VH-VL binders against Protein broad-minded (TBC1D32). Designs and how they scored, part 4

Target 1, 124 residues: Protein broad-minded (TBC1D32), of Homo sapiens (Human) (q96nh3r1119to1242)
Amino acid sequence: GIHPVYFCSTHYIEMLLKAELPLVFSAFHMSGFAPSQICLQWITQCFWNYLDWIEICHYIATCVFLGPDYQVYICIAVFKHLQQDILQHTQTQDLQVFLKEEALHGFRVSDYFEYMEILEQNYR

## First folded at step 18 (VH-VL)

Design b01 (from z02 with heavy chain G55K S99D)
Fold by ESMFold2, fold request of step 21:
Structure b01 (fold): chain C 124 residues (1-124), chain A 121 residues (1-121), chain B 107 residues (1-107)
Amino acid sequence: as target 1 above (124 residues)
Amino acid sequence: EVQLLESGGGLVQPGGSLRLSCAVSGFTFSDYAMHWVRQAPGKGLEWVSAISGYKGRTYYADSVKGRFTISRDNSKNTLYLQMNSLRAEDTAVYFCAKDWRYGPWDRFDYWGQGTLVTVSS
Amino acid sequence: EIVLTQSPATLSLSPGERATLSCRASQSVSKYLAWYQQKPGQAPRLLIYKASNRATGIPARFSGSGSGTDFTLTISSLEPEDFAVYYCQQYSDYPLTFGQGTKVEIK
């Protein structure tokens, strides 16, 4: 159901990370693990095993009502949520394992609506 | 080095108002949730209020809802707590604390030194 | 709201002894429990997060364990600077709550 541009938006994710979260961008660069790889995993699974069912419903509703580019904005919000964890796991050299295994505890889509509106305004 | 510096505490009468400030440095303030936590004399810690990153959604303990307002000014790197309709049970040291995350649902990795609020006649 | 009950209220020990502090939650908090140390006249500092992970710069003598409803903080060999009040805090659900504290004092 998603146009191929969003599956091939590696450059767009990297541009947004560089602009919004430069230390996170640097962490992925140093690790050699592409941010689009984990974003694709999150999106294709609809965050199953990462979010509880209520937050998965909020994710789906957000994308349906506000547009499919919100899949990318939610991923950037998740990187902001994990910012300090990502920096810590860059130091321990286990970033990919952490991102694939860690539940997104405390991530609430509603806490990020205002942030994602700014992303939409600046980057859509 | 991360620093959190509270100010604005003092002696007030019941029913009065007071505004606390917390000046921060050493991190990108708008990226993190912030909290107020209080400790009554000789008592334990009680969570009071939180605000998420950026402009932020606000959250309050039931004991302070409708009387306290948390806010932030990201251009000044300052967190605020406006306390209205103060009661004797609000007497405490008020700490500013940084959340690990943008949303206010994790551990507090940095704390300020606290500012004392005393509510008495 | 989730109530955290700490035991004992006071633990009187000598330097070099092992301290064992308990925190019990009224409902499961999974692993989302933190421990803080507060010395007299000071702000709390984070010791342990996610039940068992030491925060940056915390000595190895501090360890945490548990999940669900029962949690333990252990100090393997007390140093003079470890005599303080210890609080557990859950961050599993709103509102965030603290235990009432355990005071570790010199015998």
Scores: ipSAE 0.472, ipTM 0.837, lowest interface PAE 2.8, mean pLDDT 89
Fold by OpenDDE, look of step 19:
Structure b01 (fold): chain C 124 residues (1-124), chain A 121 residues (1-121), chain B 107 residues (1-107)
Amino acid sequence: as target 1 above (124 residues)
Amino acid sequence: EVQLLESGGGLVQPGGSLRLSCAVSGFTFSDYAMHWVRQAPGKGLEWVSAISGYKGRTYYADSVKGRFTISRDNSKNTLYLQMNSLRAEDTAVYFCAKDWRYGPWDRFDYWGQGTLVTVSS
Amino acid sequence: EIVLTQSPATLSLSPGERATLSCRASQSVSKYLAWYQQKPGQAPRLLIYKASNRATGIPARFSGSGSGTDFTLTISSLEPEDFAVYYCQQYSDYPLTFGQGTKVEIK
């Protein structure tokens, strides 16, 4: 089963994504699966096989030092990173495969610190 | 329609300074990383600098580190390149380029027409 | 940095002929390679991304292939407007780097 903390996180992810990245949110709707499902997969696996080791360490460190809420913020940041790709793969109807099978190339946690700070300020 | 328009190029003496600007339109500026790419006369393309979407983490080629500063003003939809301690080898057309992503790096899907910088005594 | 080497330096062909351009990387860039076209006095234009995907608005006569260290751009049948300089670019690692370019000129 999914822990209640994760359940709350899924709703929080959906809410933030709808507010911050409405086009991405809409893309998931059209594709017929929930963005929170992808986020839970990332979080449960600590982004293993999606990020390189350095970025995984950055992810963990960020969550440890800044708080568990940053798990959600990082997921939103990843969707922001993938925004154009998500829209593109929605058109080709292979979004789910893209998100589950491909690594998050070029994503650096540090590039999104300012963005995540804004998220924290607005949604904390 | 996406538009990138560079300005600020000109003639400058070695050791001098120059600031380039790139005015953008047709997309949400803050959602994408921006780049400067230069091309010396009759030569190929060379990546110079990049800045991420919001406040902008900055990246530089080794050839310009310590001399050039990339910045952006999202309220003005403008990208900047402050060039100090200019050298003859900095002579080039400087292009403003849009990244596919918020954070570097990916492909350049849009380019400006460039602005010429000539460093000569 | 990753060095990209393009060949040939110049390719002289006639309209209607097939053009094959090569780009070799000093180390693997996986599939993170793009191709650009540049005409005299103009800005570069994106042709191919992720080694084999055509950018929006690019004619079907342009195709890309390859992975790892060896990549190819193919123009199946050259049109007069295709005579230009072509650059490959990797975005697998930092810093971003370009090949030195291949000039496709009319014979």
Scores: ipSAE 0.811, ipTM 0.928, lowest interface PAE 0.7, mean pLDDT 94
Fold by OpenDDE, fold request of step 21:
Structure b01 (fold): chain C 124 residues (1-124), chain A 121 residues (1-121), chain B 107 residues (1-107)
Amino acid sequence: as target 1 above (124 residues)
Amino acid sequence: EVQLLESGGGLVQPGGSLRLSCAVSGFTFSDYAMHWVRQAPGKGLEWVSAISGYKGRTYYADSVKGRFTISRDNSKNTLYLQMNSLRAEDTAVYFCAKDWRYGPWDRFDYWGQGTLVTVSS
Amino acid sequence: EIVLTQSPATLSLSPGERATLSCRASQSVSKYLAWYQQKPGQAPRLLIYKASNRATGIPARFSGSGSGTDFTLTISSLEPEDFAVYYCQQYSDYPLTFGQGTKVEIK
């Protein structure tokens, strides 16, 4: 079963994504795939095989110093990073494969700090 | 329709300063990184600077680092390039370009028509 | 920085002919390479991204291939409007860099 902490995070991710990235949220619905599922995969694996080691360290450090809620904020930031890709792969009906198998090239945690701060202010 | 419109180019003396602007429309400006790319007369394209979607981080080519400053005003849908200590080799058409992503690590899907900067004594 | 070297510098062809442009990277850029077309007095236009994906609105006669360090842009049958300068660009690592360009001119 899903741990209670992950369950709470699931709802929070869905809510936040709907509010911040409505087009992405809609894309997931069209694809029949839950965005929280991919987020849980990222978090559970600590973004292994998705981010390079440096960015994984940045991810961990961010969560340690700024709080566990930043796990969710980083997931939302990643979706923001992938927004256009998600829309494209929704049209080609391979969104799930794209999200599960492709590395998050070019994503840098530091580029999204200001965005995540805004998320924290608005939703924490 | 996505539109990028550069302005502010002109003739300046070496050591002078100039501020370029790029007005954008047709997309959510703050969701995407923006770039400046320049092209010297009769030469190729050279990446100059980038800024993340919401002023998260700035990046500069070594050739302009310390002299140029990229910034953005998301409330005005405008990208800026403050150019100080201009040199003759800075003479070029300066294009603003939209990044595919919020972070400046992808392709440029839209470009402006450019504005000419001429540095000459 | 990653240096992109395009070849040939100039390609002289006639309409209807096949054009093959090369872009070589000094180090691997994986698949993170784009191709642009620029006509005189105009802004560049995105043709190909991720080495082989055609951008929206780009004719099927344009195709990209390659990975790692060697990339190719192919125009299967040149149209009069295809005579221009073509640039490759990598976005694998900072700083972003362009090739020096290949001019496709009419023979």
Scores: ipSAE 0.844, ipTM 0.935, lowest interface PAE 0.6, mean pLDDT 95

Design b02 (from z02 with heavy chain S99D)
Fold by OpenDDE, fold request of step 21:
Structure b02 (fold): chain C 124 residues (1-124), chain A 121 residues (1-121), chain B 107 residues (1-107)
Amino acid sequence: as target 1 above (124 residues)
Amino acid sequence: EVQLLESGGGLVQPGGSLRLSCAVSGFTFSDYAMHWVRQAPGKGLEWVSAISGYGGRTYYADSVKGRFTISRDNSKNTLYLQMNSLRAEDTAVYFCAKDWRYGPWDRFDYWGQGTLVTVSS
Amino acid sequence: EIVLTQSPATLSLSPGERATLSCRASQSVSKYLAWYQQKPGQAPRLLIYKASNRATGIPARFSGSGSGTDFTLTISSLEPEDFAVYYCQQYSDYPLTFGQGTKVEIK
């Protein structure tokens, strides 16, 4: 089968998140845990139980064909997808539970390709 | 305060064309998908089209596919709907709606007041 | 597409009474259902999202419940301003679809 290359840089995730999604970045600090922790969880599980099988395949294919950096870009894209949810759950003080236990409903890798291309251009 | 303001509606003959606009303010436009939803006189709501935050993905209802084109200019905070080959069944109030997400798969948290499109011979 | 069927078509009640509106999906939409209120000549207003979460600024008398295929919007005690048309909407799958609406009118 396909053997995904795992690429996770804590500092790179933090830098991108701060630049692209400053409100989300601040939300994590207020909640007391690092966004890289949740990214590592997503990547190590290949987004199992977070995305459906089709989107998992899209994730893997994207990383294989476009490079391992897209593992980080996809994580940033997911945070963008969840931006308003993250802010909302920060107010209710259940952000960690939300990110660890809830599926990423409505997230489609293809919907965020243009966004990820822009990330690559600006930060690679 | 979030504001959505539709314009461009009017009377048009069958087979004609019309371009709707939706000017937005009060939020970062490019961070959210936008939708057009229409309502025929005395009828319910019908989803028409959606576009992702940066415009890379578009979606259409089968009833308008091939005839309508959704687009956006993020530098102008404006959403558009180009309607070609209009039919009598397209007569409706057209609402601009903001998605909760960048991708067009969630609730509509804000709506405009709509603009009326009447297709009649 | 996922078809949403609302019932009843019309609900005639008096102020102070409890209103119960139903929305049934042709297939499971999990919790991804929203409710909207629309008054004559106005745009729809979001009431409930994720089946049971009240949107910002929505009075506590509005509540949503259900999952899968059966959903309910409840207005515990109708106020004069609550007489309107209510729509359910699913965002579980493409294309996005609405119910046909339930009109809550004054008896």
Scores: ipSAE 0.878, ipTM 0.944, lowest interface PAE 0.6, mean pLDDT 95
Fold by OpenDDE, last read:
Structure b02 (fold): chain C 124 residues (1-124), chain A 121 residues (1-121), chain B 107 residues (1-107)
Amino acid sequence: as target 1 above (124 residues)
Amino acid sequence: EVQLLESGGGLVQPGGSLRLSCAVSGFTFSDYAMHWVRQAPGKGLEWVSAISGYGGRTYYADSVKGRFTISRDNSKNTLYLQMNSLRAEDTAVYFCAKDWRYGPWDRFDYWGQGTLVTVSS
Amino acid sequence: EIVLTQSPATLSLSPGERATLSCRASQSVSKYLAWYQQKPGQAPRLLIYKASNRATGIPARFSGSGSGTDFTLTISSLEPEDFAVYYCQQYSDYPLTFGQGTKVEIK
């Protein structure tokens, strides 16, 4: 079963993604799987195998110091990072494989602090 | 259609200042990092600076750090490069380039035609 | 910084011939390498990304291969419009860096 905390987080992720990245949200719909499934995988694994150790530490530190909601904001930020890739892989019908197998190269938590602050202000 | 149009280039004396602009259209400007890349006459390409989509993060090549400032006005769809303490070796065509991502860490999928900056006495 | 070295500096070929360009990195860049084409007086154009993926609108005669430190751009059959300068670029780490370029000219 899914823990209630994760259940609430999935709905929050879906809502936030729809609002912030509607094209990405639509891409997932077309691909037939939920973006929250990917987020839960990232969060559950603490982004292991997706981010390097430095960025994992940044992720953890961000959640510890700024609050657990930032685990959702970081997921949204990652989708923003991957926005064009997601749209591209939707056309080639290999989005799920792309998201599951590719590392999040180039994603730096610090690059998205301003974006996440705006998310917090708007959706806190 | 994506368009990037640089302006502000010209002749300037060593030690002088110049401000470049890049007007963009055809995409959501704030969703992507932007870069400046320069090319000295008859030479190759050199990355100069980058700025994230919302402008919260900036990066500079060591050759321009402390002298150049990258900025953007997303309400005007315009990228800027403030160049101070210009040197002869800064002479180049300056291109603005669009990053594939919000964070400035990927390929450049679109380029402007560039604007020429000449630093000479 | 990661240094990219392209070879040869100049490649003289005739239309219809196969062109092979090399780009070597001073350290591994994994697959995070792009190729660009630049014609005189024009902006660079993205050809290949992630070492082997053609950008949108790029003809099939262009192909990229390699990983780690050694990369190759291949033009299977040169068209007249393909004579230009080609640059490789890594985006594995900051600062972003380019190779010095390879000029493909008419023989």
Scores: ipSAE 0.885, ipTM 0.946, lowest interface PAE 0.6, mean pLDDT 95
Fold by OpenDDE, last read:
Structure b02 (fold): chain C 124 residues (1-124), chain A 121 residues (1-121), chain B 107 residues (1-107)
Amino acid sequence: as target 1 above (124 residues)
Amino acid sequence: EVQLLESGGGLVQPGGSLRLSCAVSGFTFSDYAMHWVRQAPGKGLEWVSAISGYGGRTYYADSVKGRFTISRDNSKNTLYLQMNSLRAEDTAVYFCAKDWRYGPWDRFDYWGQGTLVTVSS
Amino acid sequence: EIVLTQSPATLSLSPGERATLSCRASQSVSKYLAWYQQKPGQAPRLLIYKASNRATGIPARFSGSGSGTDFTLTISSLEPEDFAVYYCQQYSDYPLTFGQGTKVEIK
């Protein structure tokens, strides 16, 4: 079964994504799979094989010191990082493959701290 | 249509200061990191500085650290480069460039025409 | 920093000929390499990203290949408007760096 925490997180992710990145949200609907599924995969694997070790440590530290809600904020930040890629791969109809197989190159947690702080202020 | 327009270039003495601006249009400015790239006369391209979409993170080349400051005003769709303690080797055409991403770590999909900065006594 | 070395420095060719430009990195940049075209007095223009992907609006005669440390930009048949300077750029690691450029001139 799916843990209740994951269920709440999926709803929260979709709500935030729709509000913050409406084009990305629409792209997922067009592609026929849920963005929360990708987020849960990232979270359950601690972004293993997606982020380098340094960024994984930053992710963990962020969640430990700033709270578990930052798991969701980081996912939204990653979607923001990938926004143009997501739109591009939606057109080529290979979005799911792109998100599952490619590393999150160039994503630095520190680059998105300000963005995540704004998310926290607006949605906490 | 995406447009980037640099301004503020000119002649300045060594040790002087100058502030460059880049006005942008045709895209959501705050969604993308912005860069400054310069080109000395007759030479190649050199990355100078970068700033994230909301301005929370900045990066600088070693050659300009401590002297240049990149900033942005998203309400005005304008990128800035404050250049202090200018040197002769800072003479170049300065381009503003749009990053593919919010974070400053990808390709430059759009460039301005550049503005010339000449540092000479 | 990652140093990119382009070769040759100058390539003299005639319209209709094939142009092959090389870019070598001091360390692996995986596939995170871009190519730009710059004409005199103009802004650079993105040609290729991720080593082999053609940017929007770029003619099919432009193609990129390579991975790791060795990359190639190919112009299958040179048009008069293709005579310019070409730069490679890596975005695998900070700081972002460019090659010194290859000038494609008319023979």
Scores: ipSAE 0.882, ipTM 0.945, lowest interface PAE 0.6, mean pLDDT 95
Fold by ESMFold2, fold request of step 21:
Structure b02 (fold): chain C 124 residues (1-124), chain A 121 residues (1-121), chain B 107 residues (1-107)
Amino acid sequence: as target 1 above (124 residues)
Amino acid sequence: EVQLLESGGGLVQPGGSLRLSCAVSGFTFSDYAMHWVRQAPGKGLEWVSAISGYGGRTYYADSVKGRFTISRDNSKNTLYLQMNSLRAEDTAVYFCAKDWRYGPWDRFDYWGQGTLVTVSS
Amino acid sequence: EIVLTQSPATLSLSPGERATLSCRASQSVSKYLAWYQQKPGQAPRLLIYKASNRATGIPARFSGSGSGTDFTLTISSLEPEDFAVYYCQQYSDYPLTFGQGTKVEIK
């Protein structure tokens, strides 16, 4: 979809994650796995192998119509979706493996539009 | 300790209205979708309604669509179900349940104890 | 709408016996199937998610298996507290649906 590399800075993702999902931020810190690494993988692959076809289309459309910074907001929404899983896999010390292999079942872009609009208002 | 406490059940005549509440604690309420599930006396579980963590998306079973409204007040840690145009078949114990996720598409990891709604003339 | 059909409706067993409960979906739900236990006068409790994963605090005697359309909950050796009604629930597609329940009762 959109050229994502410009918007996927380590500092920006960590700032948003710390502000919005402090338990998830702590989990990544404890694991030593940088959140930007998985975000870059998701974004550069347009969530191929993570989302079904219709949700990939919603992702692309969201970024085209609402702006490329929504690539980052969608990643934060995905972390919110996975919050309980991330905390569980921090305890079992397999967070990196989980995130690289997780199919994002149940993630619907439309369920997060209100949340992402708030992110846009607060951080754009 | 996660806690879900329903209230607001009671006896109502057909065509009447009732509002159920579910007070929650022990988790960040706005991070999770919430559900209402009902169980008629002696019967199985029936999913009724769901709401996303910030309330931007709501979902209803066909049997209640247009009559029931799910809502939440995240500042009060409370889930609501406004029930209008009640019918005898709405008689049930109503449970609130927490979704594993922000969107309402996963397992219910915690349930309240339920509140009884009886619709009878 | 995905219909879940549980069998048998009632399972009469003695403590120490093995219970095998079935849930069949009208179309594939992949692995997105949960099992709940409900004791009389109580709320349901999550036992199994993703067909085979035990929820936190659930004893090892509970196990789930299956994928697609056919799923099984097994209780390897029934304890007195296991006599209850068991429901399967799919979360593959909207709307979320439950099976009609299997009552496990003391013989």
Scores: ipSAE 0.543, ipTM 0.850, lowest interface PAE 2.3, mean pLDDT 89
Fold by OpenDDE, last read:
Structure b02 (fold): chain C 124 residues (1-124), chain A 121 residues (1-121), chain B 107 residues (1-107)
Amino acid sequence: as target 1 above (124 residues)
Amino acid sequence: EVQLLESGGGLVQPGGSLRLSCAVSGFTFSDYAMHWVRQAPGKGLEWVSAISGYGGRTYYADSVKGRFTISRDNSKNTLYLQMNSLRAEDTAVYFCAKDWRYGPWDRFDYWGQGTLVTVSS
Amino acid sequence: EIVLTQSPATLSLSPGERATLSCRASQSVSKYLAWYQQKPGQAPRLLIYKASNRATGIPARFSGSGSGTDFTLTISSLEPEDFAVYYCQQYSDYPLTFGQGTKVEIK
C-alpha cells in the first residue's frame, strides 16, 4: 500500500490550505484543531468509511501513478468539496464531529483532477 | 446577494442552434459547479447539464447528450449552454442553478428566473 | 436512473391546515434528497436538503423527514404564500432527478 507522508506534510497541508481555501483554514483555526490532523486520519485509513470503494481505488491509483504528493492534493480537494459544509459546521461548533463522522458523499476524485493538476503546478 | 441571470432564449426552428448565458454574482463563481435545469410548459423540472467549478468535468442528461455543450468562463462569471440540433421537445424554460459544491453532485441552493426557449416550425 | 414519484399529484387544502407531501424513490437515495418550492412564473426555491435539514431562511413550518426510499415534506400550518408546486430531487446518484411535483392549491 501507499505509505502516508507525515513530516513536512502537516506544514505543507497547512500552507496549501491557507493559500487555496483561506475561509476553510480560518474555520479550522476557530474550531481549535488542525486540518492536517484530519488529513492524516484520512490518509492513514486510506479514506476507509469516508469514500466508497471505487473512489478509494481512484485515490490509490492517483497516488501510485501521479506521486505521493497527491495524497495532500486530494485532501485539499476534499476540503474544497466540503467548503460550504465546513463553514456551516463551524458556526454550529460541530466541525470536528462532522469531519469525523460524515461520509464524503458526492466526492469523485475524477471531478477534481483539473484542480489537483493546478495545485501540482503551483506548489510542487 | 447571489444573483443568477439567464439570457439568450428565444424562438428557433427545429434543427437550429441557440446559446444560453447565465451571468452570476454574489459568490466566487469558480468554487461551485453550475447546472442547467429546464421545465417544459406545464411540466416538471428536468436536469439538463452540469459543469464543475473549473470546468474540467461536464455531465449531460441522455436527452441532450451530443447536442448540448455546457461551458463556463470564470473570468467573466458566466455559464453557457450551447444547444444544437434543437427539437420541439427541447422547448422549455431553462434555469441556471448553483450547486452547493465544486463537484456537480448536490442540491441547488440558488436558481435564476429562467429564459424561455421555444423550438417550433 | 433513480425515479422519484411524488404523491398526491394535487393537494387541496385551506390556510392553517397541515400539508403532507410524499416522495418515493425507486431505489435508496440514503438521505440525499432535497425539496423545492416553485410558484407560477418564478424560479424554484430550495426548502430542505439532506432529507430533513431546512435551508437558510426557510420558515420552521416546513420540515422534511425520511431516508432510503420514502420521504415526506410537511407544512405544519399552511400560509397563503405556501400554495405552490413542490418538487423532490435526489442527488445520490447520476443523473440528478426530480419528482413530477405536487401541487398544493387552495381549497
Scores: ipSAE 0.896, ipTM 0.949, lowest interface PAE 0.5, mean pLDDT 95

